# Ledger of designs, part 2: VHH binders against Putative ubiquitin thioesterase otu1 (otu1)

Target 1, 329 residues: Putative ubiquitin thioesterase otu1 (otu1), of Schizosaccharomyces pombe (o13974)
Amino acid sequence: MSSLRLRLKYENQSAVETVEANATVGSFLDLVAAKFSLPRNSIALKFGFPPQDIPLVNSDVPLSTLVSSGQQILVLKNAATSFSTNEPAKPPIPNAATKPTFPPQTEISNPPAVSHQSKNTSQDPPYVSTPIGDIALRVMPDDNSCLFRALSKPLGFSPYELREIVANQVLSNPDIYSTAILGKPSIEYASWIRKETSWGGYIELSILSSHFGVEICSVDVKTGRVDSYNPQPATGQRTYIVYSGIHYDLAALAAVLWDTDVDVVLFDASDVTITPYVQQLASLLKNMHYYTDTASFSIRCTICGTGLVGEKDATAHALATGHTQFGEY

## First folded at step 11 (VHH; from v06 with W106Y)

Design w03
Fold by OpenDDE, look of step 12:
Structure w03 (fold): chain B 329 residues (1-329), chain A 125 residues (1-125)
Amino acid sequence: as target 1 above (329 residues)
Amino acid sequence: DVQLVESGGGLVQPGGSLRLSCAASGFTFSHYDVGWFRQAPGKEREFIGAISGGGSYTYYAVSEKGRFTISRDNSKNTLYLQMNSLRPEDTAVYYCAADFGVDYEYRSPTAYDYWGQGTLVTVSS
């Protein structure tokens, strides 16, 4: 069964949660409530940029219909309307507020990059033949920079430059990119995203698509859903990336499958014919099981050989050992 | 002007070790992925390995995995290739290359924007 991997942000806390594909908004809300020790009725959930509310009115709605795997969900505590029941002020027992020494915020280590050891088999990349040519998957390395690498060619900047653009945008717009949205102060986020070990996601896609005036369409392999960033691009151009649960790749129109130099990676955003072709590629990839079931995937630490199940184990292992290199069994 | 200058090549016996260096100048070294290639006489240039701009990630050709180690020192603008257990078939001109990252394939020579002049490594008894 397909799972959703979601990044949760609540104030200065972040968590990655994997839910079943059939998880409901209600069950997800319960999970969030439990995770952050919040009353269920006090929780608001937002996603996207600008942040949009996840409707909580219908708790039986499948979450997968509202959000995509890999998305960040902002968890907000709604100020409970304090019904001021005037119960009489019992006198202030001077509890000596021992300043809870907030344990040093353990740098939430980015989830370990699952290295898809692309078997160097001289095999053609996955592709679908279409009337306009071959739509091919251009596979990015598993180095936590896959998003930036995938967008490097379309946008004409290095992955490092793209990170810098994101950092600068965050710093320049503190009102838009609040701590609530980022999960950390803008200055810390900027520093964080500049690291090559930091994984880009929805925030980066939103920033980069807007900055460059290019629509970025992320096609989810598992669901075939297309998430569009900047749907009205100033340039009139669109690029396609493929999301496989924990990884981003590039979809290109390949004139020659083995020659990436002649790839077409920018399309007319008004051309509605391209999206279905990329979805066909996604479907092919799905059938190839080119997606990470974050709930049940068996991985092995390539450093110590420890077998792990799922992202949670991988993260725990990374935290315990410092080992951040994983491969599929 | 962008420059990549390889050094450390020479004659080595089979089973020996050699460390190559590549000094970079004229660009922000840490903003580039850099890699090593080699070209034997009459053969195509082949990928050995690459390292990310920050140095946290390395990629190797399957054939060279375990014998060769790539590292970098960004403070010195230098790329290194440690080669162990050298074989006669490792005889080649070794090239340093820098990749701006616009071309997403690390293994393709065409993905790299800047190249050194190369240094000759000869493995012979």
Scores: ipSAE 0.593, ipTM 0.847, lowest interface PAE 0.9, mean pLDDT 85
Fold by ESMFold2, look of step 12:
Structure w03 (fold): chain B 329 residues (1-329), chain A 125 residues (1-125)
Amino acid sequence: as target 1 above (329 residues)
Amino acid sequence: DVQLVESGGGLVQPGGSLRLSCAASGFTFSHYDVGWFRQAPGKEREFIGAISGGGSYTYYAVSEKGRFTISRDNSKNTLYLQMNSLRPEDTAVYYCAADFGVDYEYRSPTAYDYWGQGTLVTVSS
């Protein structure tokens, strides 16, 4: 029932396409071929990190079983078909003389260190180098849509469209999203969240993570705390956002630090290594004082008009009243 | 189907003013951020500024704030650039562009999915 929104990249061209979740691999391949004027049989499709092939042999398979909404799909022309399937040589038959032995593990002997070769280095984003590449902060515009902007690439929809999804979920589930939870009637909340001047928060993260079947991990700069939304995601995919007190940004694995087009923003939710790297980025940001002391910031509940002095007051207000909509004082 | 058409370019004296327009069609204009870029001969496209879908937020290159004003009229599907105090260094082809929201670096040309053909602005005496 769900639709998929996918970003297609072919050489220096890109396009955003929305397909029904029941679309087949074959129908998607037809769409790609038409979009880029390519022979259907010359196309290879890859997605994710590390890049994985979309199997094209089973053209009747629903695309949604292979990829998630928000995925970037790399389109390649004239990909080699290969007469081998990359199968290893026949495994040796073990000799049953002792306890089983393990074959040598295949490891990258020295992971590549990503060098800092950017031009105009005063514009480089904050990042940490890791064995798998640079984990970089992708800074969102300084406006009240920052949560939605940070989630646009991972989820594959514009901030406007994400706000509409939230509004529709609130309206469709009034028993869940009651006045006690929202701080206002669901119809008023839906109208409010549609405004580009309305801040998003944990309600929006909960709705969007559930709707897209993606785990969203929010890493707090000041404390290093990780808040996980939807920790058993249906898609098996996770994304990381970085919270600085009044602003959300996106954490990305930057294959090329200065080229956001090749960022990896979705990760395997079962991976245990990426979260610590994002926490290292948060620690770097904390040392740079990349956070707002929300106790000094005046904000206003847009539902009841109550003046609030900072994050502590806003959180207490939300818990006490169910109001989670805040704006400039 | 998506079309962006710039107009209003031309020859202007240093210190003068010029207002550019960008007519949008083939998409729901108010749903997306739109911006202005320029390209002088032999240079890469340079970010001028952008405006959010509803018009509540504007973003400018640091060097251009104060001289240039970006606005939009969603009822006419039109983006505007008011340029004042023009200098010979402002001579360039000016482009409008639409950001469909799946790329997040609004100052980079790669964040914009659709582009106009450009309108030439020449500032000379």
Scores: ipSAE 0.505, ipTM 0.811, lowest interface PAE 2.3, mean pLDDT 79

## First folded at step 12 (VHH; from w03 with V102T D103S)

Design x01
Fold by ESMFold2, fold request of step 15:
Structure x01 (fold): chain B 329 residues (1-329), chain A 125 residues (1-125)
Amino acid sequence: as target 1 above (329 residues)
Amino acid sequence: DVQLVESGGGLVQPGGSLRLSCAASGFTFSHYDVGWFRQAPGKEREFIGAISGGGSYTYYAVSEKGRFTISRDNSKNTLYLQMNSLRPEDTAVYYCAADFGTSYEYRSPTAYDYWGQGTLVTVSS
């Protein structure tokens, strides 16, 4: 039994709704009407970018065939309800300080984060223009949950919930997630990954990809290498994260650079053009030195692919991740 | 039902200090990031800061310069905002908010799914 977790947005109101996989368009419309106190026939539903109508005429269609977990559903009151118009409650208007702010980094021994490419101000996010629109970098907070934060919108769950999914999959499949694979017993691994201070890597990406049926492509800034985590079974959806050697961020199709609510973060997995566009973003980021330099790496973790400089780095990596198998970089 | 209830607002003299509390109920508090915003009359809602579900990471608006400290006590399901060196410009309604992870821009009000009704802080004299 799989479910969909959707964010509903009506004017200044937002709600998170979890629906069963067998929910129909019609049953979902009833839930939305009740949630926002709207007449059922006054509602239009849109999703994705550009916003596309959810067809309401075929109300017996399973909602899961039209939308994926984690998508935002725009709720609109159409003109047919103007005769019975009631003013909604008017909560405070969001502040204009919605543009992101990134701290400077000045230490010589810790590579600095590269500032975003400016358009009219120094606050523009890095982006590349493509025939389908602007592919922008959405920078995650500089903490140990960055992988999970980057995947929260595409997958529709909080970083904590994503960590719990990983932990539960590890515990439920001990033959797959043996000590040899994890570098520690599965019970210890599950406890470790539940901590918000624990770094996620390829094991987490593989588990989350398969659990949600979403292909996850990790694009390395320095090399342009794409690591694809392919689900079984697959929904036909793909998302892209950007790896800078020590950090994960999200690649998004941004119709409005400063309005992340309209970002497209799930793509048709059969579209062969998207990956090269994200690689163009990675190339831009490389030229901005938005990465930890890997040129001096002499070894690689064969479990997660992380590049390492010598035995001391390998020991620290093993202690942090439990991965103890290394090869030539 | 998810509820966030702010308290501790009131009148305070310039240069003073005030601690706001936000009591959370109806969800597992420690699972989610929470934050503080404020809104002066006639102005947009302004991000103050946020704290991760386990409390290990805090994030602040650049302009705060460390006058404000965010903390949480997961055993009491409570978020706190300690405000020091208060100025008349800090007069605003202060809101707490919870991020259930459906949006990833923690500095934007649209990233937060649930909000308290606010508590008024007035800094005058």
Scores: ipSAE 0.547, ipTM 0.827, lowest interface PAE 2.1, mean pLDDT 79
Fold by OpenDDE, fold request of step 15:
Structure x01 (fold): chain B 329 residues (1-329), chain A 125 residues (1-125)
Amino acid sequence: as target 1 above (329 residues)
Amino acid sequence: DVQLVESGGGLVQPGGSLRLSCAASGFTFSHYDVGWFRQAPGKEREFIGAISGGGSYTYYAVSEKGRFTISRDNSKNTLYLQMNSLRPEDTAVYYCAADFGTSYEYRSPTAYDYWGQGTLVTVSS
């Protein structure tokens, strides 16, 4: 069963939780409440940028319809009206100033670059034939820059320039891009995202879509859900990327499947016919198992050959062995 | 103006080694992927390999994997191609190229926006 991996942020606490694909908002809220020892009714959940509320009114709604795997969820405590029950002040136990040994910030190791060895098989890229032409998957290298590479042609900038744009935007707007949103101080985030080894996500999509005035539609292979960034683009243009759980690719209208030079990668944002075609491509990819279930995918260490299941095992292996190179079976 | 200038070409014996350099100017070198191509007489230009802007990732043509190594020094705005175990069939004009984001196909010459003048490598007994 497909699962959602979500990053939870509550004040200075962070947690990664994996929930079942059929998890409801209610069950997720219970999980969050338990995880952070918060009353359920005191919790507000936000996601995306700008942060949007996860509606908590209907607890039976599947969480997967609202959020995507890999997203950060902000957990906020609603100011409960402190009914001051005057429980008597237990005397101040003396603050033994134990120097908080800041545990070394475990560098959130970038998910192991699953080197999709693109088997050079002369195989046509995955595509669906539509009345307007072939919607084809343009596969990006698995070099942690897949998002930026996918957006390079549509936006007309190199992946590195796009990273720089993100970094500069974050630095220029520290009030908007708070530590709560970024998961780290803006200055650190900017430095981090400039690294070609840093993986871009929804923050980058939000920033870039807004910056360029282009709508970016991310189509999730597993669910077929479309996440739209900047749904009212100033340019009136839209581009489509395909998200497979740990990787971004580009969906293009291909005049010639083997000639990417003639690809149409920008569409009229008002044209409602394109999205369903890209969803058909996503469906095809799903049937091809072109998605990574981060909870259950089988991988092997390319260094020692050890078989591993899921990201958790990969991380554990990397910590234990120092091996950070993984491949899919 | 963007400039790429190849150097280091020449005559080499079969089995020999050669290191090519490409000096880049007129742009922020580290913000672009760069690559090497070659063109033999009467043949199409073929991809050798590319390297990411930061130099952490390299991409090679399958045929050249192991014999050729691409590296870059961003502090010197220089791209390198180390060629080992050279063969007569490696005789070609070697070109440095830069990708400014017009294409996502690293292997296609059309993905690269700027090109050097090339440097001739001749492998002969």
Scores: ipSAE 0.870, ipTM 0.954, lowest interface PAE 0.5, mean pLDDT 87
Fold by ESMFold2, look of step 12:
Structure x01 (fold): chain B 329 residues (1-329), chain A 125 residues (1-125)
Amino acid sequence: as target 1 above (329 residues)
Amino acid sequence: DVQLVESGGGLVQPGGSLRLSCAASGFTFSHYDVGWFRQAPGKEREFIGAISGGGSYTYYAVSEKGRFTISRDNSKNTLYLQMNSLRPEDTAVYYCAADFGTSYEYRSPTAYDYWGQGTLVTVSS
């Protein structure tokens, strides 16, 4: 796709804009000025982690040389003012009277009072405190689109649009995405992955990481293992998802745990420090039993994706559903 | 232009029912989660519920207590809210909203990128 999809953030307003690949900094600035009703010459634009200025003096520069699809663009009025400039935005929570849970690093067990549901159900997400801020788990809705939902913020497209991108790539490259790889013909796989009831997995991660030029690191909760998709990403950007055995969530650098608008979800792929912090988060989640032990599954139905334990389960599944194609889990 | 237009609000007696509609245009409706919120005078916007793009999954606020049903008809680009057993406390402006999928908390108003203008529901004798 020859377009950039960007989230614009101005004060308490957000907008999602898709611009053509040939859009210039100048044309984008005009769009932003119109969108937020701001004087063009009062606008500063920042992106990424740590926040960087988009140089506005070179208005003819293609925007695609400076930012990647999925990035949040911070729009600031009165651009010379430092009050609007964000270095890594990690204000410490100034008092504990509002919502306690400023973490001790978990060593043996996390404090049970935070995980024990109170009457008001006002709990923070799982997180670990690091020198650069809190690395928090952003939990996806309990449905079959969790992989796509976790990737929607960093890639800048809805879960349904991401499914369509996968389907199109499978159809455009049938020699790569053969029946042997997919477990079904490419046309059937494309139709299947478009359904919101179909779970995505490593095929989808490979396709999406390549399509967007972003490294996707999947960190396994039970083992701490990191699976890297597209490790030399064209954009130089990396995002982290957290895999629990049947569910994907997003890892984010959160300046304020409850304010997801200030989350950082794309990182420099050459950074060597963030991955260990996400692994610390996975260790916390392991201690909370936030995982499913998939080692008990030996096979899966390649038609519907159901995990199965042995020949007895496969036979029962085939009788119940009519699905008779199975592969290793 | 993305547009969401609510309709079907009005005055209803306690115990009555009302069906709200939200007509969507300017985007591929089936590719986005949509939801309902309400705002009583002096209160914050309150999440009522949301429905996934294909309609397979619905999510409701606990406070709703099963009186409200969310549905969508993607062939008509329309979101619905069926409200039963209405009480005076349900008096509010009801909003529909679309989540373009770049947020990950569907219960928060900040997850939604576009909003309708709202339709007033008044529950009174």
Scores: ipSAE 0.434, ipTM 0.772, lowest interface PAE 2.5, mean pLDDT 79
Fold by ESMFold2, look of step 14:
Structure x01 (fold): chain B 329 residues (1-329), chain A 125 residues (1-125)
Amino acid sequence: as target 1 above (329 residues)
Amino acid sequence: DVQLVESGGGLVQPGGSLRLSCAASGFTFSHYDVGWFRQAPGKEREFIGAISGGGSYTYYAVSEKGRFTISRDNSKNTLYLQMNSLRPEDTAVYYCAADFGTSYEYRSPTAYDYWGQGTLVTVSS
């Protein structure tokens, strides 16, 4: 029940490590030093936004009191063994920079381009500037796993692992996830959602938000409507996905537009300012016609959220998926 | 103990074809997306394409325009790249890579957690 899943990033290397929730800072530092073959006294560890040091001086402190599961831990090799009191000095990159220095959104830079000539092309991801920085759209592949892909970074698990978590929660809680709720027996639903061709929807968002204790807000591009899952999250954290009609993408605070490794994807759920910023992004996307027109849908599958037209579509959907519960769209 | 081992590289004439293989071990291959990258001398590592864990979805760089085909055989833990109509500019070291799933930029090398050592493909007259 109590483990931390962390992504370690050192230069161009990364590793995913699962540690016990009671693992100490000292034991974690030993693991990092061994993993990357670094002298322990040359290592600095940072996480979050703005980047914060993990204090290394009290090595018996449980790591879980300092970081949360799903966070990326930056591993740095310092020139000195002491830690400085520096604030991050890097503002968002200004528009006055040379045009070729901005990588396009579809070609994320390989190892930092500083060691190479500047790129000649620049196509920024869709973003809006806000008082806290740029809120950018991170586009997921066009496949039926887009919901799970969008949630992989904020929740810290692969799309396969997220599907397994959903399946296991459905099987472990049949009184909650009944045939009436799922539209099919829980065993069949679990088998179905494990398939990478199965589109995730409302049930998956509800299960994942509850399981991880994270609020998930889905912001609809066409209407700006926000659907909130788990609005009093146990972790006090919230993430935002952007719904374009049949596709999910992730909204991120992009400290560097072209470097997704430093994105902030979890926010304090009590911060009332973030949702309006993501709605501004949705408004930009609406003006770009980044949505599937759902106006012809008259009903919606309450199991997966799929928009449907009339009784014949609902019957075809039920035959294909086993979902038999529908509401007005 | 995760290992990815490319094979099938070599010298080929312009206009020819070549099939690369990537043998995977040390993890459950079918659970994860895998992809192909290449790196020409003095250039950055370039995305070629990726395939989902079950093999149902493939993604290609726009520049490929249908010359390359990615496939996988999960019963053999093997990823493949079929390359047709090869040109001298396709000369590069070709890498396979595995995406363990907590990064969302599948076209970036930084999204991939494990890499093979590469196999050299040389296309010359």
Scores: ipSAE 0.530, ipTM 0.817, lowest interface PAE 2.0, mean pLDDT 79

